# VH-VL binders against Protection of telomeres protein 1c (POT1C), part 15

Target 1, 144 residues: Protection of telomeres protein 1c (POT1C), of Arabidopsis thaliana (Mouse-ear cress) (a9jty4)
Amino acid sequence: MAKKRDSPKLIKIKDAIKLINQEVSLIGIVLEQREPKQCRNNDWICTLRIIDDTYPSPGLTVNVYSRTLEQLPQIKNHDDMILFTRIKMQTFDSGKRVNAACSRWVSSFALFEGEDLILHADEDTSAVFVWDGTDAPPASILAK
Short names: E, the ipSAE of ESMFold2; O, the ipSAE of OpenDDE; V2, 0.75 times the mean of E and O plus 0.25 times the DockQ between their complexes.

## First folded at step 13 (VH-VL; framework fv_teclistamab)

Design M2 (from J2 with heavy chain Y55T, light chain S29Y; at its last look DockQ between E and O 0.51; V2 from the best seeds 0.00; counts 0 for: pae E 3.8 > 2)
Fold by OpenDDE, look of step 13:
Structure M2 (fold): chain C 144 residues (1-144), chain A 124 residues (1-124), chain B 108 residues (1-108)
Amino acid sequence: as target 1 above (144 residues)
Amino acid sequence: QLQLQESGPGLVKPSETLSLTCTVSGGSISSSSYYWGWIRQPPGKGLEWIGEIYTSGSTYYNPSLKSRVTISVDTSKNQFSLKLSSVTAADTAVYYCARETYYDFWSDYYFDYWGQGTLVTVSS
Amino acid sequence: SYVLTQPPSVSVAPGQTARITCGGNNIGYKSVHWYQQPPGQAPVVVVYYDEDRPSGIPERFSGSNSGNTATLTISRVEAGDEAVYYCQVWDSSSDHYVFGGGTKLTVL
């Protein structure tokens, strides 16, 4: 019986940082994006710093891995939001600091441009409904 | 607090094998998160990476030294060792053992803990 | 083989800012780590992954990396900062850790 992978519940960053070695899903505002780096295994890594209302400083560092540069998050605006699914919380600096890993095999991310508000995340389809504050109906976006 | 200490002979004859041991205290070498490395520094010169070993026993060596270098780990003693064969005067250096850490498992690594170093002189 | 190039020496007066460069082909796509080595002592990491500082390292130490040059910046330099500084990267083409030649920082 394939253990029904519990649909990842979105959690706040303040709670995520307490769940070391666990996979979590969360949404954040991108505060910083570092230049992509090549990894030892020839993959690429993009380091993001994200925040939410529960953790505005210093923010959570999330390392996003991809096979190609083009598959990394393309942050266009300073207020872009990003949804992470099944990122692994971990520690570095001898356990003194917390970051997260977005693996290309296990994790996914979805980028939202502008002042889009995430209204709902569908646990079954991993669809996120985004609303731009206008009279238009919310749009469904799948995490990639 | 993690501490590393190099030990071995300070004098080695040419063509012989240099053997050093690094003793780790304040932490376990069996941790799956770290590599354990050797770096050397000839007198008045810069740093040169020799090689590293993972807890599984996997090793990586400096290509220029690969044919002469062997690094091993002894988890029961919480130690790892360096052997450098066929030494010459060019192998005279301060030898450091170090721990390698990372900010992410798949990312790059850096040396966060170092031994004090031990001078090994190759002389007849 | 991948090569890192550092100036052999940099001199700065106390209270001033020292900048130590590390040149390498497309070094901007590599993670650069910086080590401080006081005379007769083992190296200590002062900046890792281009710009991050280990706990306990003063904020005076900062790093940047872009294009073909990484830079270690030491603001408000103190006499205690006199040391040799090394940059270091991983070369994926040869599976090799590469160090720069080192830069001697002299505090005048």
Scores: ipSAE 0.749, ipTM 0.878, lowest interface PAE 0.5, mean pLDDT 91
Fold by ESMFold2, look of step 13:
Structure M2 (fold): chain C 144 residues (1-144), chain A 124 residues (1-124), chain B 108 residues (1-108)
Amino acid sequence: as target 1 above (144 residues)
Amino acid sequence: QLQLQESGPGLVKPSETLSLTCTVSGGSISSSSYYWGWIRQPPGKGLEWIGEIYTSGSTYYNPSLKSRVTISVDTSKNQFSLKLSSVTAADTAVYYCARETYYDFWSDYYFDYWGQGTLVTVSS
Amino acid sequence: SYVLTQPPSVSVAPGQTARITCGGNNIGYKSVHWYQQPPGQAPVVVVYYDEDRPSGIPERFSGSNSGNTATLTISRVEAGDEAVYYCQVWDSSSDHYVFGGGTKLTVL
């Protein structure tokens, strides 16, 4: 007996920063992107700073890892939105700072432009995003 | 506070092995957060990275020196060492040991603490 | 075989801005670290990861990195800034660090 697919637990950034060493899913507006860099192991990294209404300052830093430069998020516009699925919350600098890691094995992301059409998806897809210009919150999103 | 101190002979004869030790105080060489490196500077010239070691024994060496260099760690003495074999006058330099921070946030490294350096002269 | 190219010297008057360049193929894809070496002293890092400053380094030290050039900028230059400045990257193709040749900053 097959059950419906579980949705990822989408939480707000203010709550995510308290869940150290746990995987979380969250959505935010991309405030800044640092230039991509190649790591010692020849993977690629870019660093994003994202915000939501619960954590508009200073924002959450998310390190995104990929095998190729082209697989990194390609931020096109100011205020693009990004959904992260199963990113790991971490502390660094002796616990003084919190960031998140979007690994290339267990995590995923979906990037949405601010003027994109609303896409509908069925239960066979990894993401559902609905935004129609109303005050309604975005639809629950399933990704991995 | 963390301190690094180079020690070893200041004069080495050509064809012999240069051997230096770096003693770490105010911190542990066994920390998983750091590499431990050697950098040299010939008189009046620039910096040249020699190599580095992680506490597990994993090493990276400058390809130009790799055939002559051995870096090792002694966790019981909180020390790491450099051996450079078959030296010539070209190996005369100030030798620095340094800590390299491994900062997983950036997946990158830089040298945040340096020893004072020790001059090694290869007589000719 | 990765090569970093720095000018041998830069001279500026006190209070002006010094710009020290570090050239390399696609250096914008590498993290650049900058070290200050005062005469007769060990180097000290002044900028790491292109643009970040360690505690104790004044805000007039800044860095940038894009394309084929990284730049260390020192604004309001003081006589105490006279030193040799080295850039550094990791060359992942051959697993080793490369230093630039160094730039001697002279405050006139």
Scores: ipSAE 0.315, ipTM 0.729, lowest interface PAE 3.8, mean pLDDT 84
ESMFold2 (binder alone), look of step 13: mean pLDDT 91; pTM 0.925

Design M4 (at its last look DockQ between E and O 0.46; V2 from the best seeds 0.00; counts 0 for: pae E 3.9 > 2)
Fold by ESMFold2, look of step 13:
Structure M4 (fold): chain C 144 residues (1-144), chain A 125 residues (1-125), chain B 108 residues (1-108)
Amino acid sequence: as target 1 above (144 residues)
Amino acid sequence: QLQLQESGPGLVKPSETLSLTCTVSGGSISSGDYYWGWIRQPPGKGLEWIGEIYTSGSTYYNPSLKSRVTISVDTSKNQFSLKLSSVTAADTAVYYCARETTYDFWSYDYYFDYWGQGTLVTVSS
Amino acid sequence: SYVLTQPPSVSVAPGQTARITCGGNNIGYKSVHWYQQPPGQAPVVVVYYDEDRPSGIPERFSGSNSGNTATLTISRVEAGDEAVYYCQVWDSSSDHYVFGGGTKLTVL
């Protein structure tokens, strides 16, 4: 029941998809990663499909942008977890579908690899937890 | 529904300027996040992209044509235009105007979703 | 300048599957768009972003892209599919679109 002062506030994907044009923080299991593409402005994009316990289907598409290919999330293991901070919820396909954008200026991510979870901080994140597990962490564990 | 129509002279003399206008109907050129482009096709040959313009006036041009091409937009007339200077017989082609769309502005990944019918321009004495 | 290579022609019998390739160095890092141009007509997009299909295009049209090759696949080919097909990418190193040379699909 104890609360840590600096724990991030996360929301569930089911709730995030309702918060159009707002910044949210969330965690999910990465089910798919499309091949990285180079954008017109020479930035790089990769597209992830993530899920959580509230939204296991169809999942949430998150577009991750970086300056270099090497700065994109390096998904290595089945069911890696990713924490996104301040990603922007958007509509597309004439408002019929929802995705999220992890920009290289205001957003960040941290990747938790498989059973040996390793912190992968992009920019401006102050805390991530490391543990050795394959289960999705409960919201309360990330609040500590 | 949205339609694009090319107009302009079908015959242009060598060394002169080819000028075409694309009229957009069934939609506004100033609304949405679109590029407006020109593509040409010499008789019996493939498609060649000429260039494009965003509503704000930002342009991209095919490097092989860049010194001779100008694309402009007139939002009040719902039109955009192509000028190609110093033409030769090699510029004889069917000229198409087209709209470009994307679903994710931050990727800047666009494709042509609407095309005009095309207009043949012949460069001949 | 980036180069896209397509075979000049492909011939298939009705009801069979046509595969039209588009080759380019590391084309898997690019989004590939495919256009159908029937004789005497303007092009129409049939696949965009490698594998997505616009509304109104039959499921028989599909696309893939990996490594150095993108492929447009047309299953259960019909006579009405006879056209020239062009692939297209953006060349971000010099900021322009590139079309392939086109592939004429002939339905025998």
Scores: ipSAE 0.273, ipTM 0.712, lowest interface PAE 3.9, mean pLDDT 83
Fold by OpenDDE, look of step 13:
Structure M4 (fold): chain C 144 residues (1-144), chain A 125 residues (1-125), chain B 108 residues (1-108)
Amino acid sequence: as target 1 above (144 residues)
Amino acid sequence: QLQLQESGPGLVKPSETLSLTCTVSGGSISSGDYYWGWIRQPPGKGLEWIGEIYTSGSTYYNPSLKSRVTISVDTSKNQFSLKLSSVTAADTAVYYCARETTYDFWSYDYYFDYWGQGTLVTVSS
Amino acid sequence: SYVLTQPPSVSVAPGQTARITCGGNNIGYKSVHWYQQPPGQAPVVVVYYDEDRPSGIPERFSGSNSGNTATLTISRVEAGDEAVYYCQVWDSSSDHYVFGGGTKLTVL
């Protein structure tokens, strides 16, 4: 089943990989970003590999699509985290492997640079709390 | 497992139409989002993409061959076919049918993951 | 038309590393796929999307793509690796697939 558009539930990667052909929302640490490529439809794609505590290896491959290069995730640090909303889980390599697609039409992402995340999910909303390690209280961000 | 097999005459006269059929087994042409393509290889030469057909019936052809190429699909027989008109000696080649797959459904960049064994077609008078 | 340039041949001794290049204008922004074609056989994909391997392809096969050159690397080359290797991309300007000329890998 597809996740609700207005209140996506964040799930762990280990569970997401079981939801083939479904839309999911999740957070991960970015381990790898491949060079951007131009698609046949003139869009751009960048491929990320992300992990969490439930799926540290090999990680989940997420293909992010955008109209322009500037709209692609700009990963700067090895500890950057990324929130994906409504990415579609799918298979490739004749069904032997799993990846996900973040489309510019359906999906969204938010990048966090070197920040700690606290996940909160309830019946109505899913929120991400970010903390920069300072004495300031964590900030809450609603998932799109 | 998916298997592709080319079939058709191995000899065609100049100016005639080359006709080949690819029979798919171990899977349905109508299942999934795949392109089904034709690639040829002249003896001792490299590979040349001829064209492809999508599950929906949409076709894409090599611009250099477009005017002479027709690719069709018959889902009832689980086959797709190639017609190349007005052949010359330059069209002598091993012809391969292949399935195209992609990294994901949002990508329009495909690669050929399953190939037939190929069939030699010689154009000769 | 978009052109992919490969060396016609590469020779390597068993156990050594073979590198096959594929040159093309701004090929780094394209997805490059590599095919192995043993003598008298159909091609088989060994690397797709620059660096990914299909299941069943040994880890000895790897790929990279940057700038104007894509490279297929075959480490610890075996006699069975002797084949012609082709790179392939999509040309958006002409809307068709383009193959390189192929590189004959000879295992000495």
Scores: ipSAE 0.738, ipTM 0.880, lowest interface PAE 0.6, mean pLDDT 91
ESMFold2 (binder alone), look of step 13: mean pLDDT 91; pTM 0.932

Design M5 (from J2 with heavy chain Y55T, light chain S29W; at its last look DockQ between E and O 0.69; V2 from the best seeds 0.00; counts 0 for: pae E 2.7 > 2)
Fold by OpenDDE, look of step 13:
Structure M5 (fold): chain C 144 residues (1-144), chain A 124 residues (1-124), chain B 108 residues (1-108)
Amino acid sequence: as target 1 above (144 residues)
Amino acid sequence: QLQLQESGPGLVKPSETLSLTCTVSGGSISSSSYYWGWIRQPPGKGLEWIGEIYTSGSTYYNPSLKSRVTISVDTSKNQFSLKLSSVTAADTAVYYCARETYYDFWSDYYFDYWGQGTLVTVSS
Amino acid sequence: SYVLTQPPSVSVAPGQTARITCGGNNIGWKSVHWYQQPPGQAPVVVVYYDEDRPSGIPERFSGSNSGNTATLTISRVEAGDEAVYYCQVWDSSSDHYVFGGGTKLTVL
């Protein structure tokens, strides 16, 4: 069953890497961003390595695809966080390694700059909140 | 473990058709994740990509060889084949079959498993 | 047609670092793969997608790619590293895999 794009169940990276060939949603801190590359079909690919508290090393490699360079994640800070929705877990290197694909057709991502805390709401609301550590209440965000 | 082995005549006359077969063992050629390719290397020269085939039968060929090349797959035998027509001395080379893999489906591919190669000499 | 340019040969003493370059127009926008071919043997991939290593390839092998040049770096070179090394890319304009001319690494 295709998971509803608007109500992702976020999972930790340690669990995501066990769900090969499945679509998952997760949040991570961007550890590395490689230079964008052009694909065989002339799309662009941005390779990110993301981590969370459950998988701090080596991190999960996520390939983000887009039609244009401008549509790729624009990582500005080393502590930026990124929400992925419906990325597909897969294997490479003869099954020895795991990565994920963020498809421009199926998947989405949302980038959060700085040391913002991302709060996940219960399955019923599917809302994601960003908190900047101030006295202001967390702001609701949507994945793009 | 996956193994590829080239087979065919080591000698072909000019203007004839070079025919080679790659036998895959330790894995299925019907896997939807891989391309299957041919690369050649003239003696003392570099590598040249000839073409590739997908499990669906879709093929891609080197533009310089496209008019003379045919690659096919036989899933029942776990083999894929190369035909190169109208050969000349310039087609003398070690011919390799290889599997193409990727780290992402939409990304570029690289050759992760190679046969040992087979020398094909074009001579009268 | 897209062309990859490699130096024909590189010589290095054991224990030193060898650097093999692969030049191409805007090669930084392409994924570069590197193959090692020992004498009389089939090629083996040693670096793929610019900087990643297949399982079983020593950490001594690394890669980088930016601008118009990709580089394969082999640190602490051993006699067993003597081989011809090829870079390879996909040319999307012609749907063609392109190999460099190869670089013969000699261990002195």
Scores: ipSAE 0.783, ipTM 0.891, lowest interface PAE 0.6, mean pLDDT 91
Fold by ESMFold2, look of step 13:
Structure M5 (fold): chain C 144 residues (1-144), chain A 124 residues (1-124), chain B 108 residues (1-108)
Amino acid sequence: as target 1 above (144 residues)
Amino acid sequence: QLQLQESGPGLVKPSETLSLTCTVSGGSISSSSYYWGWIRQPPGKGLEWIGEIYTSGSTYYNPSLKSRVTISVDTSKNQFSLKLSSVTAADTAVYYCARETYYDFWSDYYFDYWGQGTLVTVSS
Amino acid sequence: SYVLTQPPSVSVAPGQTARITCGGNNIGWKSVHWYQQPPGQAPVVVVYYDEDRPSGIPERFSGSNSGNTATLTISRVEAGDEAVYYCQVWDSSSDHYVFGGGTKLTVL
């Protein structure tokens, strides 16, 4: 059901914000989620603000797209962690601001609620499987 | 730097066709990042979206006006245009052209640049 | 079609906070954009996507959107904020923009 594979190579948010129009993989702590919205094409979007140890303020805005509302990330607690794979870095506001897009076609996400619990995204997204605590990256990005 | 300027007749007779052109300067109408829209405002009243066009020619129109509205683009002149047929006094308004941009690559858009507006009066 | 409701007017004293509402059924599921129109001028976007500001718009302008109500909040109101304010959403069921009726902000 769930696909198992090595975790993607992660980069830090401070480096990701420099890689405009490129796909990156990163992990962060979710500080904010905005209410889900329905897009013009009837897809759903939710907007998250995430941080890591290299970019604790103001954080990186990530827009997550899905076909249905229930396929969006279900953030249950403050300080939940999220892994993004192949999200696209973008600029807006005439190039003055940066965000990222997690598309429903090439990107994926995985939520972490605890050290030994790895959430699998549903089948409409690419599955990413990461064990926190045994195969964790060497960086402090996985701290609560 | 980007500027939009409406042009066309300020007076139109009832039952005739209102025709306006928006000239874009400081930017290209052929850009894949933008829609180009028309919005109107009767004197002393609120804004009414008329419609918009993408550079490929795809259009969206206000359902209440759709039978009378044509929006077109002329990339060689860096212009887009509005035609509204069978006008009545109710079509008297300030007409604005505007550029529509996004806050995110796959998200919806908002109007970030507006023309100054041009008053069109429908009277005999 | 989708209906947006705004109060016709709001009056506030200088330095106070103005709150301008935009009502719609489940408007919290829609992205709301806010435009300021000073007398005799074209509109200018002051808030987009519910709560974000374009560069050059002061932090005194903020927005929120939940349930059936979106709100534009202007803190420390100045005389120069006197204008008509419009909310806007996209109605995806029939593929068109809807503007609210506008709210005239008067600074007394």
Scores: ipSAE 0.407, ipTM 0.753, lowest interface PAE 2.7, mean pLDDT 84
ESMFold2 (binder alone), look of step 13: mean pLDDT 91; pTM 0.923

Design M6 (from M2 with heavy chain Y102T, light chain D52Y; at its last look DockQ between E and O 0.52; V2 from the best seeds 0.00; counts 0 for: pae E 2.6 > 2)
Fold by OpenDDE, look of step 13:
Structure M6 (fold): chain C 144 residues (1-144), chain A 124 residues (1-124), chain B 108 residues (1-108)
Amino acid sequence: as target 1 above (144 residues)
Amino acid sequence: QLQLQESGPGLVKPSETLSLTCTVSGGSISSSSYYWGWIRQPPGKGLEWIGEIYTSGSTYYNPSLKSRVTISVDTSKNQFSLKLSSVTAADTAVYYCARETTYDFWSDYYFDYWGQGTLVTVSS
Amino acid sequence: SYVLTQPPSVSVAPGQTARITCGGNNIGYKSVHWYQQPPGQAPVVVVYYDEYRPSGIPERFSGSNSGNTATLTISRVEAGDEAVYYCQVWDSSSDHYVFGGGTKLTVL
């Protein structure tokens, strides 16, 4: 019986950093994107620093892994938001620091440009509804 | 605090096998998060990576030394070892054992803990 | 084989800023780590993954990496900073770690 993958519940970054070695889902504002790097296994990595209202400083570092450079997040604006699903919380620097890994096998991300507000995350479909503050109806976006 | 200590003969004859052991204290070598490596430094020269071993026993070697190098791990003794066969004067160096850590499991590794090093001289 | 190129020596007066470069083809796409080796001692990592500092390393130490050059910057240099500094990367084409030739930092 395929264990029904419990739809990941979004959590705040302040809580995520306490869940070491666990998979979490969260949303944040992108503050920084580092230049892509090629990994030892020939994959590519993009390092992001993200924040939310619960963790505005120093932010959470998230490493996004992909097979190709093109599959990495393309951050266009300084206020872009990114939704991560099933990223793994980790430690480095002998356990003194926390980061997260977005793996190409387990995790996914969705990028929202501009000041889009996430209104709702559907637990069943993992759809995120985004509203841009206009009179237009919220749009459903699936994490890729 | 994690500590690494190299041990072995300081003198080896040409064509013989250099054998060194690194003893790890203050931590377990069986941790799945680290590689354990060897680096050497000829007198007055730079650093050269020799190879590494993972907890599972998987090894990676410098291509230039691969045919002569064997690295092994003994979890029961919390040690890992280096063997370098058919040594010549060019293998005279300070040999360091080191732990390799990573920012992320899928990323590259760097050497965060080093032994003090042990000089091995190849001489007749 | 992948080669990292460092200047053999850099000299600075106390209180000044030292910059040590590490050149390599497309090194910007690689993670660069920096090690400090005082005379007669083992190397110690001072910067890892281009710009991160281990706990205990002063903020005076910083790193950057772009294009074909990585740089270790040591601000407000002290006599105790005199050492040989090495950059290091992983070469995926040959599957081994590569070190630069080392740069001797002399504090005048």
Scores: ipSAE 0.673, ipTM 0.855, lowest interface PAE 0.5, mean pLDDT 90
Fold by ESMFold2, look of step 13:
Structure M6 (fold): chain C 144 residues (1-144), chain A 124 residues (1-124), chain B 108 residues (1-108)
Amino acid sequence: as target 1 above (144 residues)
Amino acid sequence: QLQLQESGPGLVKPSETLSLTCTVSGGSISSSSYYWGWIRQPPGKGLEWIGEIYTSGSTYYNPSLKSRVTISVDTSKNQFSLKLSSVTAADTAVYYCARETTYDFWSDYYFDYWGQGTLVTVSS
Amino acid sequence: SYVLTQPPSVSVAPGQTARITCGGNNIGYKSVHWYQQPPGQAPVVVVYYDEYRPSGIPERFSGSNSGNTATLTISRVEAGDEAVYYCQVWDSSSDHYVFGGGTKLTVL
């Protein structure tokens, strides 16, 4: 029987940075987005720096890959929040630095405009509820 | 400390094949992290990328040279090589080998270590 | 294939700032690498991915890239900075690297 794949738990960035080579789900405030670049394979990448209460500095770098430029996160306002699902924690620079990869194959993201959004996240159940009707469904649940 | 050293004949006759080898020391060519490239520079002119190889054998070649270029890797000797067939005087240049590395969150590479270069002259 | 345009030369007085440009259509969507080639020597990377500096390269070297122009900036130029500077990008339409024609920096 094929092994059923469950979604990773929603965790805080402070804990995520210790889970190297593992898939995690997390939510953060987008502090910056670097200009998008085209990759050698014609995919697109943008690089975000995100923070949460547990890791306000220096923040976590997340590389977001997509097939087209238009499918990258479109960060428009300060205080925007992003939920990442199944992103892979990784090291680089000889293990000295940690970032995350949001692949276009297994990962996903949902962007929330911060001024219009109130989120409740239950870390134990990995449930996220959205009340403001942003780009995320009115109610969304991450399953363990 | 990583070093790259070009070797091969400094004089090649027209219509023959130019063959060069790059010997890597202070590091392994078998690493999955790097591409290994060849760049040339005609005397008094700019740099021209020739091509590169990944340890698995995947190659990329300059379209203007592709019909005449072969790059290969020999992991047992910690070397990679360049063959350029049917040479003419226009192929006279200093030939560099170089390592390509990446800053992990980008899918692109840049040349972080270069050999000292070797002049190859094509002349009868 | 993709074309990079650099001025053939730039002259600057010692202690001043040199700016070396690399023009290309939508080069802001590409990662630009900069190489310094002193006379008679192999090239050395001084800036990669538009703006990052390898270990051992002085902070006087910096880079930027947006729109159709990437720029290498060398502040407080010294005589030892005299070299030819090349920009480089990947051309994904033809799967090859392209170098600019090079810019000779003269300190006078």
Scores: ipSAE 0.410, ipTM 0.754, lowest interface PAE 2.6, mean pLDDT 84
ESMFold2 (binder alone), look of step 13: mean pLDDT 92; pTM 0.936

